# VH-VL binders against Stonin-1 (STON1): the designs that were tried, part 12

Target 1, 134 residues: Stonin-1 (STON1), of Homo sapiens (Human) (q9y6q2r275to408)
Amino acid sequence: GWSFMLRIPEKKNMMSSRQWGPIFLKVLPGGILQMYYEQGLEKPFKEIQLDPYCRLSEPKVENFSVAGKIHTVKIEHVSYTEKRKYHSKTEVVHEPDIEQMLKLGSTSYHDFLDFLTTVEEELMKLPAVSKPKK
Short names: E, the ipSAE of ESMFold2; O, the ipSAE of OpenDDE; V2, 0.75 times the mean of E and O plus 0.25 times the DockQ between their complexes.

## First folded at step 5 (VH-VL)

Design g21 (from g03 with heavy chain I103Y; framework fv_gatralimab)
Fold by ESMFold2-Fast, scan of step 5:
Structure g21 (fold): chain C 134 residues (1-134), chain A 122 residues (1-122), chain B 111 residues (1-111)
Amino acid sequence: as target 1 above (134 residues)
Amino acid sequence: EVQLVESGGGLVQPGGSLRLSCAASGFTFSDYYMNWVRQAPGKGLEWVGQIRNKANSYTTHYAESVKGRFTISRDDSKNSLYLQMNSLKTEDTAVYYCARGGYFGSYPFDYWGQGTTVTVSS
Amino acid sequence: DIVMTQTPLSLSVTPGQPASISCKSSQSLLHSDGKTYLNWVLQKPGQSPQRLIYEVSNRFSGVPDRFSGSGSGTDFTLKISRVEAEDVGVYYCMQGTHWPTFGQGTKLEIK
């Protein structure tokens, strides 16, 4: 597992619009992501079962003017909606609908790469599912 | 083992200044929000202020009772947290605790130091 | 600021008997993320505060199961099923839904 930061929704009464909270993160066989408030706690505060439609976003390096740089990535779920063209009897298009599930950050490039590799490896092992529905 | 050790307390005249320090060990200091919490003699706990971690640009927030008089800072290279107290008043007399801010609201103060005593008296 | 009010302010119990402490907030502590950030902290005589319970009912590592937290919205309770001598001290409820505020504390003593 890894000591990472989780992007947390901002509170209305806080001066900073960004909230990054420290977490301990595990990836279990079968595509299970577990988040703990700290290493050594008995139960995760959040557990996510990844499915074959989950993906990692393009990794980014974000600059904080005082704090320097951190590596960030989003875990996204991709679904598709079938949309029929107006006045068309036969023509349809499939549009991607992307839901952002999590945004994670790390100051450690090594841990960040290890995490990305582990998630991609687990995603490739997941069994195929039927076509996603709107 | 997470450890926080405060120092710098003492007796000071009203209108005076003091600088408190907190030495941290046993965790990656730069990843955590840090807080100061105080306790007046025979009274309850009162949050004084916080400084955020490196990833949140070291932003600071203060209780209204100390705003404009107290300044929180940190030196991640030394694993140290500081509280600069100016224009001290008798109501600032308290034990001052360094406290590690955990995850969001769930862990606002997950580990506490032993405290350092500040007495503001003529 | 959210005002936290505890009752009683003090209680004395015979060892082995239960104890119950109430905490009320001036506003709901339910955050928009679906969590309720109500915590309990214990300060033993002459010692620094120590963590006890987070998010209403979850015990920190090392906290005995005779401690239990419950509640929702604005009304919260800490219960000790069988008080032991080591439990003496002042118990504080504390909210993290907004800027942190504490109750005034409840002093637990042994008869």
Scores: ipSAE 0.050, ipTM 0.665, lowest interface PAE 6.9, mean pLDDT 84

Design g23 (from g03 with heavy chain G101S S106D P108A; framework fv_gatralimab)
Fold by ESMFold2-Fast, scan of step 5:
Structure g23 (fold): chain C 134 residues (1-134), chain A 122 residues (1-122), chain B 111 residues (1-111)
Amino acid sequence: as target 1 above (134 residues)
Amino acid sequence: EVQLVESGGGLVQPGGSLRLSCAASGFTFSDYYMNWVRQAPGKGLEWVGQIRNKANSYTTHYAESVKGRFTISRDDSKNSLYLQMNSLKTEDTAVYYCARSGIFGDYAFDYWGQGTTVTVSS
Amino acid sequence: DIVMTQTPLSLSVTPGQPASISCKSSQSLLHSDGKTYLNWVLQKPGQSPQRLIYEVSNRFSGVPDRFSGSGSGTDFTLKISRVEAEDVGVYYCMQGTHWPTFGQGTKLEIK
């Protein structure tokens, strides 16, 4: 597995602009992400199991008055729901339902790119499944 | 691992000056607010002051007891925090700790150094 | 400035028994951002202070779940459900809502 120093969004008080606090994130085989407030801690504060319906959003560069320039990405879970068309009892449409699981950032382009590549590679290795679960 | 190592303590006469240093390692020093906290012999903890990060313009705040006498500064290129102490009084005798804060609150101290002892005595 | 008052000043507990420490502030610790910046710090004998709890009830990573914080406004409590030998030390509450101030400390000892 691989590890990364990343950022997550936070506020310290109502008078402050949004800040991005550092975290230590491990990417483990099988699509497991473990987030720690810092390196060397025994227990992650958050653990996520990715499935093949998870995706990375389009990476962005955002500027914040306090945090400065941050490269950001969302980890999203995509599921499909069958819904009846408005004017039909029998016609259905399959619509994507996108849930944000996590928003991450980095001040380092190279570290961020390495993170994105690692997550995408781990997602590609996950076994295909027929129907997504929420 | 996160480490904070203070140095520069010693014996000084009342009215004298002393400069303390804190060497940081194991984290991105420039991202964090840094603090000085002291503890007089056999007494409790007392916050001395804080310096914020570059994103917050290196703003400084001080306890009333030291305002005008102490100055906090930092050098992010050297991962170092400093406390310049002037016009020292016997009541400034204490172990001085550097402490990190930031993501858990402006004054939530998540890591502390081992401390350096300052004794102000004639 | 906000005065922080802890009770008791010292506490002796048989191993495995619970312990409770009270912390009272002279003013409400509710910040204008809606958060209450009441933290707990532990100093073991001969050691530097170490982190325990932030924002009333949140354990720092690595802090055992036998430690719990609670309270609001001006009254706060740190509880240890079952005291262990490694818990010996002086516990301090501190507020960060205004200029930081610490309680006077509570010394926890094992009987």
Scores: ipSAE 0.000, ipTM 0.512, lowest interface PAE 19.1, mean pLDDT 82

Design g24 (from g03 with light chain S32D K35T; framework fv_gatralimab)
Fold by ESMFold2-Fast, scan of step 5:
Structure g24 (fold): chain C 134 residues (1-134), chain A 122 residues (1-122), chain B 111 residues (1-111)
Amino acid sequence: as target 1 above (134 residues)
Amino acid sequence: EVQLVESGGGLVQPGGSLRLSCAASGFTFSDYYMNWVRQAPGKGLEWVGQIRNKANSYTTHYAESVKGRFTISRDDSKNSLYLQMNSLKTEDTAVYYCARGGIFGSYPFDYWGQGTTVTVSS
Amino acid sequence: DIVMTQTPLSLSVTPGQPASISCKSSQSLLHDDGTTYLNWVLQKPGQSPQRLIYEVSNRFSGVPDRFSGSGSGTDFTLKISRVEAEDVGVYYCMQGTHWPTFGQGTKLEIK
């Protein structure tokens, strides 16, 4: 596992931008992602089961004013949804709907790259499933 | 092993000033929110304030009882947290703890220092 | 500020007996993100507070399984299934859903 930063919205004070907090991150066989407040805890505070419709966004390097640079990536889920056309009461379109599941960052390029590789490898091993419903 | 060690407490007269320090070791200090919590003699715990990590631009927040009088700062190159206490009142008499905060609004407070005693008396 | 109220304020138990401490908040501690930020901390005599339970029911590493936390919304409970001598101290609940506030503490003593 890896020491990473998790992007978490703060709703109490909208004068502040979204907060980043440290987490310990694990990827288990079968596409299971676990987040812990620290290494060595028995229970993750969040566990996500990835499916074949999950993807990593394009990695970015982002600046923050004091700390310098962090490497960031989003884990997204692609699902299908039926939407009615704005100008029509009978016509519908089926289009992919992309949801951001979480946003992660790291100051360590090596750990960041290792994490991306591990997630992509696990996604490739997942069995085919029916398209998701929303 | 995570350790937090406070220092700088002492006896001071009302209206005086003190600067407390907290030396951190055993973790990547710059990644964590840090908090000050105090405990008056024979009383319960009271949150004093927090300073966020480098990624959140070291933003600070304070309990209303100390706002305008206390300032929290940190020096990540020295793994140190500070509390500058000005215009001290007798009701500020307490043991002051530094505590490591979590990623959600100062929670969890997962490690605490041993505390340093501040006595404000004439 | 959210007010945290603990009952009882003191509790004396015979070793091996169970203990239960209640914590009530003036407002729901369920954050909009779906998480309830209620922790329990223990302060043993002459010592600093130490971590015990986070987010209602999760034990920190090293905390014996005789400790359990439960509850939701505004009503929370810490239980010790079989009190041992080393459990003596003051137990505090703490919320982090808003700016941090603590209960007044519950002192646990051995008879």
Scores: ipSAE 0.055, ipTM 0.673, lowest interface PAE 6.2, mean pLDDT 84

Design g25 (from g03 with light chain H98Y; framework fv_gatralimab; at its last look DockQ between E and O 0.34; V2 from the best seeds 0.00; counts 0 for: pae E 4.9 > 2)
Fold by ESMFold2, look of step 6:
Structure g25 (fold): chain C 134 residues (1-134), chain A 122 residues (1-122), chain B 111 residues (1-111)
Amino acid sequence: as target 1 above (134 residues)
Amino acid sequence: EVQLVESGGGLVQPGGSLRLSCAASGFTFSDYYMNWVRQAPGKGLEWVGQIRNKANSYTTHYAESVKGRFTISRDDSKNSLYLQMNSLKTEDTAVYYCARGGIFGSYPFDYWGQGTTVTVSS
Amino acid sequence: DIVMTQTPLSLSVTPGQPASISCKSSQSLLHSDGKTYLNWVLQKPGQSPQRLIYEVSNRFSGVPDRFSGSGSGTDFTLKISRVEAEDVGVYYCMQGTYWPTFGQGTKLEIK
């Protein structure tokens, strides 16, 4: 597993910007992503089953107002909304509807790349679902 | 093994100043939020303040009872947390603990130091 | 600040008997993210505080399963199913939904 940072969305009762919190990540066979508050806990605080509609976003390097850098990636879920072309009852166009599931980061480029590789390998092994939402 | 060791406590007169230190080891210090918590003699625990990690620009937050008088800082290159206490009052007499935190609210104080004693007395 | 009120403030228990500690908050501890950041901390005699329970009911690593937490909203409970001599100390609830505040503590003694 890997020490990572989880992006926390802006909290309702606080004036601070979005923040990053440390977590411990595992990726299990079958595309199971587990997040722990620390290494050695028996239960993850969050567990995500990846499916074939999940993807990694393009990795980025992000800056903060302090001269710190973090390598970031999103785990996204892609679903397709059916659309018809004008004047056609039978032509259906699927537009992607992309929802962010997680935003993760690491200050260790080596751990970042190792995580990305591991997730991509698990995504390639997932069985096809073939039942897109909506 | 996560270890936190406070130092710098002592006897000081009202209106005086004192600086506490906390030496951290066994984890990547720069990734974690750090807290100060105090305990007056024979009393319960009181949160003093927090400093966030490098990724969150080292922002600080304080309990109302110490706001404007206490300043939290850190030096990630030395794995050290600091508490500067100014305009000390007798009610600031306590054992001061440093405590490791993480994501605010979900995992506030997972490891604690042994504490250092501050006595504010005429 | 959120006021945390513990009852009882002191408790004497025969070894092997159960114990129950109540913690009430002045307002709901349900965070907008759907989680409730109610924690329990133990301070054994002559020691620093140590972690016990997080997010209402989850034990930290190394905490015996005789400890259990429950509750929601403003009302929370720590139970010890069979008190042992090593359980003596002061138990604090604390909330982290807002900036942290602690209960007054409950002193557990063996009789």
Scores: ipSAE 0.215, ipTM 0.723, lowest interface PAE 4.9, mean pLDDT 85
Fold by ESMFold2-Fast, scan of step 5:
Structure g25 (fold): chain C 134 residues (1-134), chain A 122 residues (1-122), chain B 111 residues (1-111)
Amino acid sequence: as target 1 above (134 residues)
Amino acid sequence: EVQLVESGGGLVQPGGSLRLSCAASGFTFSDYYMNWVRQAPGKGLEWVGQIRNKANSYTTHYAESVKGRFTISRDDSKNSLYLQMNSLKTEDTAVYYCARGGIFGSYPFDYWGQGTTVTVSS
Amino acid sequence: DIVMTQTPLSLSVTPGQPASISCKSSQSLLHSDGKTYLNWVLQKPGQSPQRLIYEVSNRFSGVPDRFSGSGSGTDFTLKISRVEAEDVGVYYCMQGTYWPTFGQGTKLEIK
């Protein structure tokens, strides 16, 4: 189904601050997340392909002095990058490289939980892949 | 169904004050940015100002032509948007529309009210 | 403020014929996020403005596919492939990349 959420845009410049704005989200089979300005529009304004390395961050409650309570979560992609060990030029270690793909929020805890459940359900259906060995 | 209904327009003398209201229904009002847009008789559309949603602490922005004279506010518990107009000038004569929408990479202006007419004359 | 200039200001067409409206901005409307926030709005006689197109080329729900938008940077076009009687009104382009500004409007009439 459709989820109604708040989103912070991914990029900003000096004329544009990151601002919470409303969006409609649709989670499709195969790990496809689509963002729409309204239900029933022909095309999403953004589409994200989730893979088995994507995760939901630890949900938070952020408090603003005027706005009050906003439930927030990030959709993150976790990859592993080979880095040279500090004391060795030939030894490598695999360290997590976390990319924040999307920051979402809601003023409704019920709607927030429904969305998290939908995303986790679809992530669990994606094929498992082996993580790189250390 | 999304609906916006303006009220409060009328005839007022130069230097006077007037308060417009916009009643919203059919959507989660508190999550949307709201705007006032006006149209002088026989002329085009002019943006008046904006108030952001609760998540952005209700910040307001105004067109230079009305800055210092007009104040935008909202009451999310009543799904209502307001425009307080002070020190009115004859050039403020227009139909005033409330409109839902954002800017700067947010979301488009998508719904408009039916308008309320303000005439500043004596 | 960004100045939006529309041409022509008035257009009269026979039903079933195409119509084309141009909109030029004084500065590029390309936002730092890679998108261009140029919308088209229609105001039918005696009615309030109504939504038509967002982000240059995307139709809002309920807008017939005979309407199409195109363009980039500072130059934008709205086309109606086959004009119908219900399309009569004033068309405005509007930018939201900066503080909102509108073109002066193009009046579309039927011959």
Scores: ipSAE 0.465, ipTM 0.813, lowest interface PAE 2.4, mean pLDDT 87
Fold by OpenDDE, look of step 6:
Structure g25 (fold): chain C 134 residues (1-134), chain A 122 residues (1-122), chain B 111 residues (1-111)
Amino acid sequence: as target 1 above (134 residues)
Amino acid sequence: EVQLVESGGGLVQPGGSLRLSCAASGFTFSDYYMNWVRQAPGKGLEWVGQIRNKANSYTTHYAESVKGRFTISRDDSKNSLYLQMNSLKTEDTAVYYCARGGIFGSYPFDYWGQGTTVTVSS
Amino acid sequence: DIVMTQTPLSLSVTPGQPASISCKSSQSLLHSDGKTYLNWVLQKPGQSPQRLIYEVSNRFSGVPDRFSGSGSGTDFTLKISRVEAEDVGVYYCMQGTYWPTFGQGTKLEIK
């Protein structure tokens, strides 16, 4: 596992600014992300099962207060939403809907790369699942 | 085991200054927001102020009653929280507690120190 | 500042009987993140405050199940199903949705 920063709240809202919170992050076989408040704790406070529709966003480097720079990545869930074409009662278009699940950050480039590699490997191992029809 | 130990309390005259300390142990101090809370004799609890962690630029906020007079700081290398109190008033007389703030997913004020007594009197 | 109002300010309870404390906030404590940051804190005689309930209804570790929290928006309640001698002290509600504020406190005594 690695020490990471978690952006909270997980979903951006218009009413409050997000903050960084320290976590300990593990990636288990089968694409399971476990987040702990601290390293060494028995139980994670959050566990996420990645699915084949999850992806990593493009990694970025952002300003990180007085600590310098932080490497950031988002875990996103991609789905498709049905949209009606403008001025058409019958034509339906399916567009990708990207939902941010998590935004993570690390001040360690090494740890960051390890995490990305690990997650990508796990995602590739996930079984193909038929897209549920909404 | 999480422990918070306040010190520095004492008797001071109005207009005087005092610096309180809170020694933390049993957890990664640098990861947590920290708070000061006070309790006047026979009264309820009053939040004094908060200092955030390094990841959030050590930002501070204060209750209106102490704003401009009190300063919260921290030294993560010493696992220490501080409260610099200037221009003290009689109404600042209280037991001062340090209280651990949150790490995301865990609600703040989960641990409290035993408190240190500050008495402002002529 | 958010004003927290507790009722009653004091109550005397026979051991084994239930107790209920109300806490009302001057504004909704529902945070934009979907959580309600309402805590209950107990200060036993001669001791420092200690955690009981967080986010309205969650018990901290070690807190007996006879304690329960409920409510939403601006109205909150702490209930003790069977009061014991060790439950004596002053109970405070506090909100953390905004900058922290406390209720006046409710003193619980045993008859």
Scores: ipSAE 0.275, ipTM 0.756, lowest interface PAE 1.3, mean pLDDT 91
ESMFold2 (binder alone), look of step 6: mean pLDDT 93; pTM 0.943

Design g26 (from g03 with heavy chain I103F F104Y; framework fv_gatralimab; at its last look DockQ between E and O 0.55; V2 from the best seeds 0.00; counts 0 for: pae E 5.8 > 2)
Fold by ESMFold2, look of step 6:
Structure g26 (fold): chain C 134 residues (1-134), chain A 122 residues (1-122), chain B 111 residues (1-111)
Amino acid sequence: as target 1 above (134 residues)
Amino acid sequence: EVQLVESGGGLVQPGGSLRLSCAASGFTFSDYYMNWVRQAPGKGLEWVGQIRNKANSYTTHYAESVKGRFTISRDDSKNSLYLQMNSLKTEDTAVYYCARGGFYGSYPFDYWGQGTTVTVSS
Amino acid sequence: DIVMTQTPLSLSVTPGQPASISCKSSQSLLHSDGKTYLNWVLQKPGQSPQRLIYEVSNRFSGVPDRFSGSGSGTDFTLKISRVEAEDVGVYYCMQGTHWPTFGQGTKLEIK
């Protein structure tokens, strides 16, 4: 597992900025991501099951503070919508709809790459991605 | 492994000032929110304030009872948390603890120091 | 501020018997993220506070399974199924859904 940062939504009745919080991440066989408030806890506070429609976004480097940078990545869920508007029925186009599931970051490039590699390996073990029907 | 050690407490007259320190070890200090919590003699716990981590621009928040008089700061290069206490009142007499928190600022106070005693009296 | 009210404020228990501590908040502790940040800490005699339970019912590492937390919304309970001598001290509930506030504490003693 790895020490990471999780991007979290605003708290009720607090100033409206989003925040980064330290977490401990694990990736289990079968594409299960577990998030703990700290290493050594018995249960994760959040667990998600990756499915064949999940992907890692293009990694970015973002401002961490005035002088610092953090390596970031999103876990996204991709689905496809059939597009036939204003075209003949013969010209059907499938376009992706992308939903952000998580946004994660690390100040350790080594840990960041290790996490990315681990997730990609688990995603490759899932069944091949099939395009959704209707 | 995680350790928090407070220092800087003492006797002070009303209207005086003190600066408390908390030395942290055994974890990546710059990743965590840090809190001050106090306990008046024979009384319960009272949250004093919080400073957020580097990723959240070190934003600070204070209990109403200390706002404007106390200032929380940190030096991540020294793994140190500070509480500057000005315009002290007798009701500020307490044991002051530093406590590690999660990114919600209150989840949980999972590690606490041993405390340092501040006594405000004439 | 969210007011946290504990009952009882003092509790004497025969060793091996159960204990129950109630904590009620002045507002719902359900956070917009769907979680409830109700925690329990223990302060043993002469010691600093120590962690017990987070998010209503989750034990920290090293906390015996005789400790259990439950509740939702505004009403929460800490139970000790069989009280032992090492359980003496003051138990505080505290909420972290908003800026932190603590209950008054419940002193647990062995009789």
Scores: ipSAE 0.067, ipTM 0.676, lowest interface PAE 5.8, mean pLDDT 85
Fold by OpenDDE, look of step 6:
Structure g26 (fold): chain C 134 residues (1-134), chain A 122 residues (1-122), chain B 111 residues (1-111)
Amino acid sequence: as target 1 above (134 residues)
Amino acid sequence: EVQLVESGGGLVQPGGSLRLSCAASGFTFSDYYMNWVRQAPGKGLEWVGQIRNKANSYTTHYAESVKGRFTISRDDSKNSLYLQMNSLKTEDTAVYYCARGGFYGSYPFDYWGQGTTVTVSS
Amino acid sequence: DIVMTQTPLSLSVTPGQPASISCKSSQSLLHSDGKTYLNWVLQKPGQSPQRLIYEVSNRFSGVPDRFSGSGSGTDFTLKISRVEAEDVGVYYCMQGTHWPTFGQGTKLEIK
């Protein structure tokens, strides 16, 4: 596992500014993300099962403090919703609906890369989404 | 092992000043919010204030009872938390604890120091 | 500030018997993130406060399973299924949904 920063709250709420909180992050086989308040705790405060629709966003470097930068990545869930085009009764456009699940950050580039690699590997091991039988 | 060690307590006259320190070890100090909590003799626990981590611009918040008189600061390079107390009052007499926080909204207070005693008396 | 009210303020229990402490908040402790940040802290005689329960019902590492927390909204309870001598001390509920505030404390003694 690795020490990471978690952007809290997970979803942007209009009433609260998001902040960074320290966590200990583990990735288990099967694509399970476990988040702990600290290393060594028996129970995670949050566990997320990655599914085949989960994706990693493009990694970014953001300002962390006056003197520091943080590497950031989002775990996103992609779903496709049918939108009817206003002008066409018959044309259904499938637009991706991207939901942010988590935003994570690390000041360690090494840890950050390890995490990305690990998650990508786990995602690739997940069963392929069976195309909805038309 | 996580350790928090407070120091700087003592006897001071009303209107005086005192600076407390908390030395942290056994964890990445710079990542965590830190808190001061005090306990008057024979009384309960009272939150004094909080300082956030570098990621959150070291913002501070104080209880109304100490606002304008107390200042919390930190030196991450020294793994140290500070409480500058000015214009001390008799009601500030207490054992002062440093307590490790977590992240915003989640205050685990999972580790506490042994405390340092501040006595304000004429 | 959120006011935390504990009942009872003192409790004398025979070893092996259960104990229950109530904590009520003046406002809901449900945070916008969906979590309820209610903690229980124990201060044993002559010692510093120590962690016990977080987020209503989660035991910290090393906390015996005889301790359990429950509740929601504004009403919370700490239960000890079988009180032991080592459980003597003052129990505090605290909320972290807002700026931290503590209950008055409940002193647990052994009969």
Scores: ipSAE 0.143, ipTM 0.734, lowest interface PAE 2.0, mean pLDDT 90
Fold by ESMFold2-Fast, scan of step 5:
Structure g26 (fold): chain C 134 residues (1-134), chain A 122 residues (1-122), chain B 111 residues (1-111)
Amino acid sequence: as target 1 above (134 residues)
Amino acid sequence: EVQLVESGGGLVQPGGSLRLSCAASGFTFSDYYMNWVRQAPGKGLEWVGQIRNKANSYTTHYAESVKGRFTISRDDSKNSLYLQMNSLKTEDTAVYYCARGGFYGSYPFDYWGQGTTVTVSS
Amino acid sequence: DIVMTQTPLSLSVTPGQPASISCKSSQSLLHSDGKTYLNWVLQKPGQSPQRLIYEVSNRFSGVPDRFSGSGSGTDFTLKISRVEAEDVGVYYCMQGTHWPTFGQGTKLEIK
């Protein structure tokens, strides 16, 4: 596993805007991603089952005002929703809905690349399934 | 292993100043929020303030009782946290602990130092 | 500030007996992210505080399974199923949902 940072969504009752917090990541066989607050804890605080419609966004390098660059990536899920067209009583369209599941960052380029490679390999091993829908 | 070691405590007169240090090891210091927590003799724990990690621009927050008198800073290149204490009052007499903010800064102080004693007395 | 109130302030138990400590908050500790940042900290005599439980019911690594936390909203409980001599100390609940605040502490001692 890897020491990474998780982007925490902005919340009304947090003491400040969006935050980056350190976590420990594991990727298990079968496309299971586990997040721990600390290496060595018995229980992950979040466990995600990846499916073949999950994807990694384009990796980015983000700068912060005080100092430092971090490598960031999003884990996204692609699903499809059926919606009625504007001003149509019966016509429907199917639109892709791209949901951000996680935004992850690392100050270690080598750990970052290793993580990306491991996730892509696990995604390739997942069994084919029907196109997801909401 | 994670270690936090405080230093700089001592006896100081009311109105005086003192600077505390906390030396960190065993983790990537720049990724963590850091806190100061104090404990007056025979009393419970009181949060003093925090400084956030590099990715949050080192923003600082303070308990109302110390705001304007205390300043928290850090030097990530030295793995060190500081508490500058000015205009000290007898009510500031306490053992001062540095504590790692855990993760996110909104949950448990997961590692604590041994503490350093500050006595404000004439 | 959120006020944290512990009961009892002290308790004395015979070794092997259970102990229970209550912690009540003046406001709900449920964060908008769905988590409840209620934690328990132990301070043994003459020692610095040490971590015990995070997010209501999760034990930190190395914490014996005789310790358990439970609760929701504003009412939380720490239980020790079978108290041992090494469990002596002051137990504090603390919240991290807002600016950090601690309960006043509960002193556990052996009869």
Scores: ipSAE 0.163, ipTM 0.709, lowest interface PAE 5.5, mean pLDDT 84
ESMFold2 (binder alone), look of step 6: mean pLDDT 92; pTM 0.930

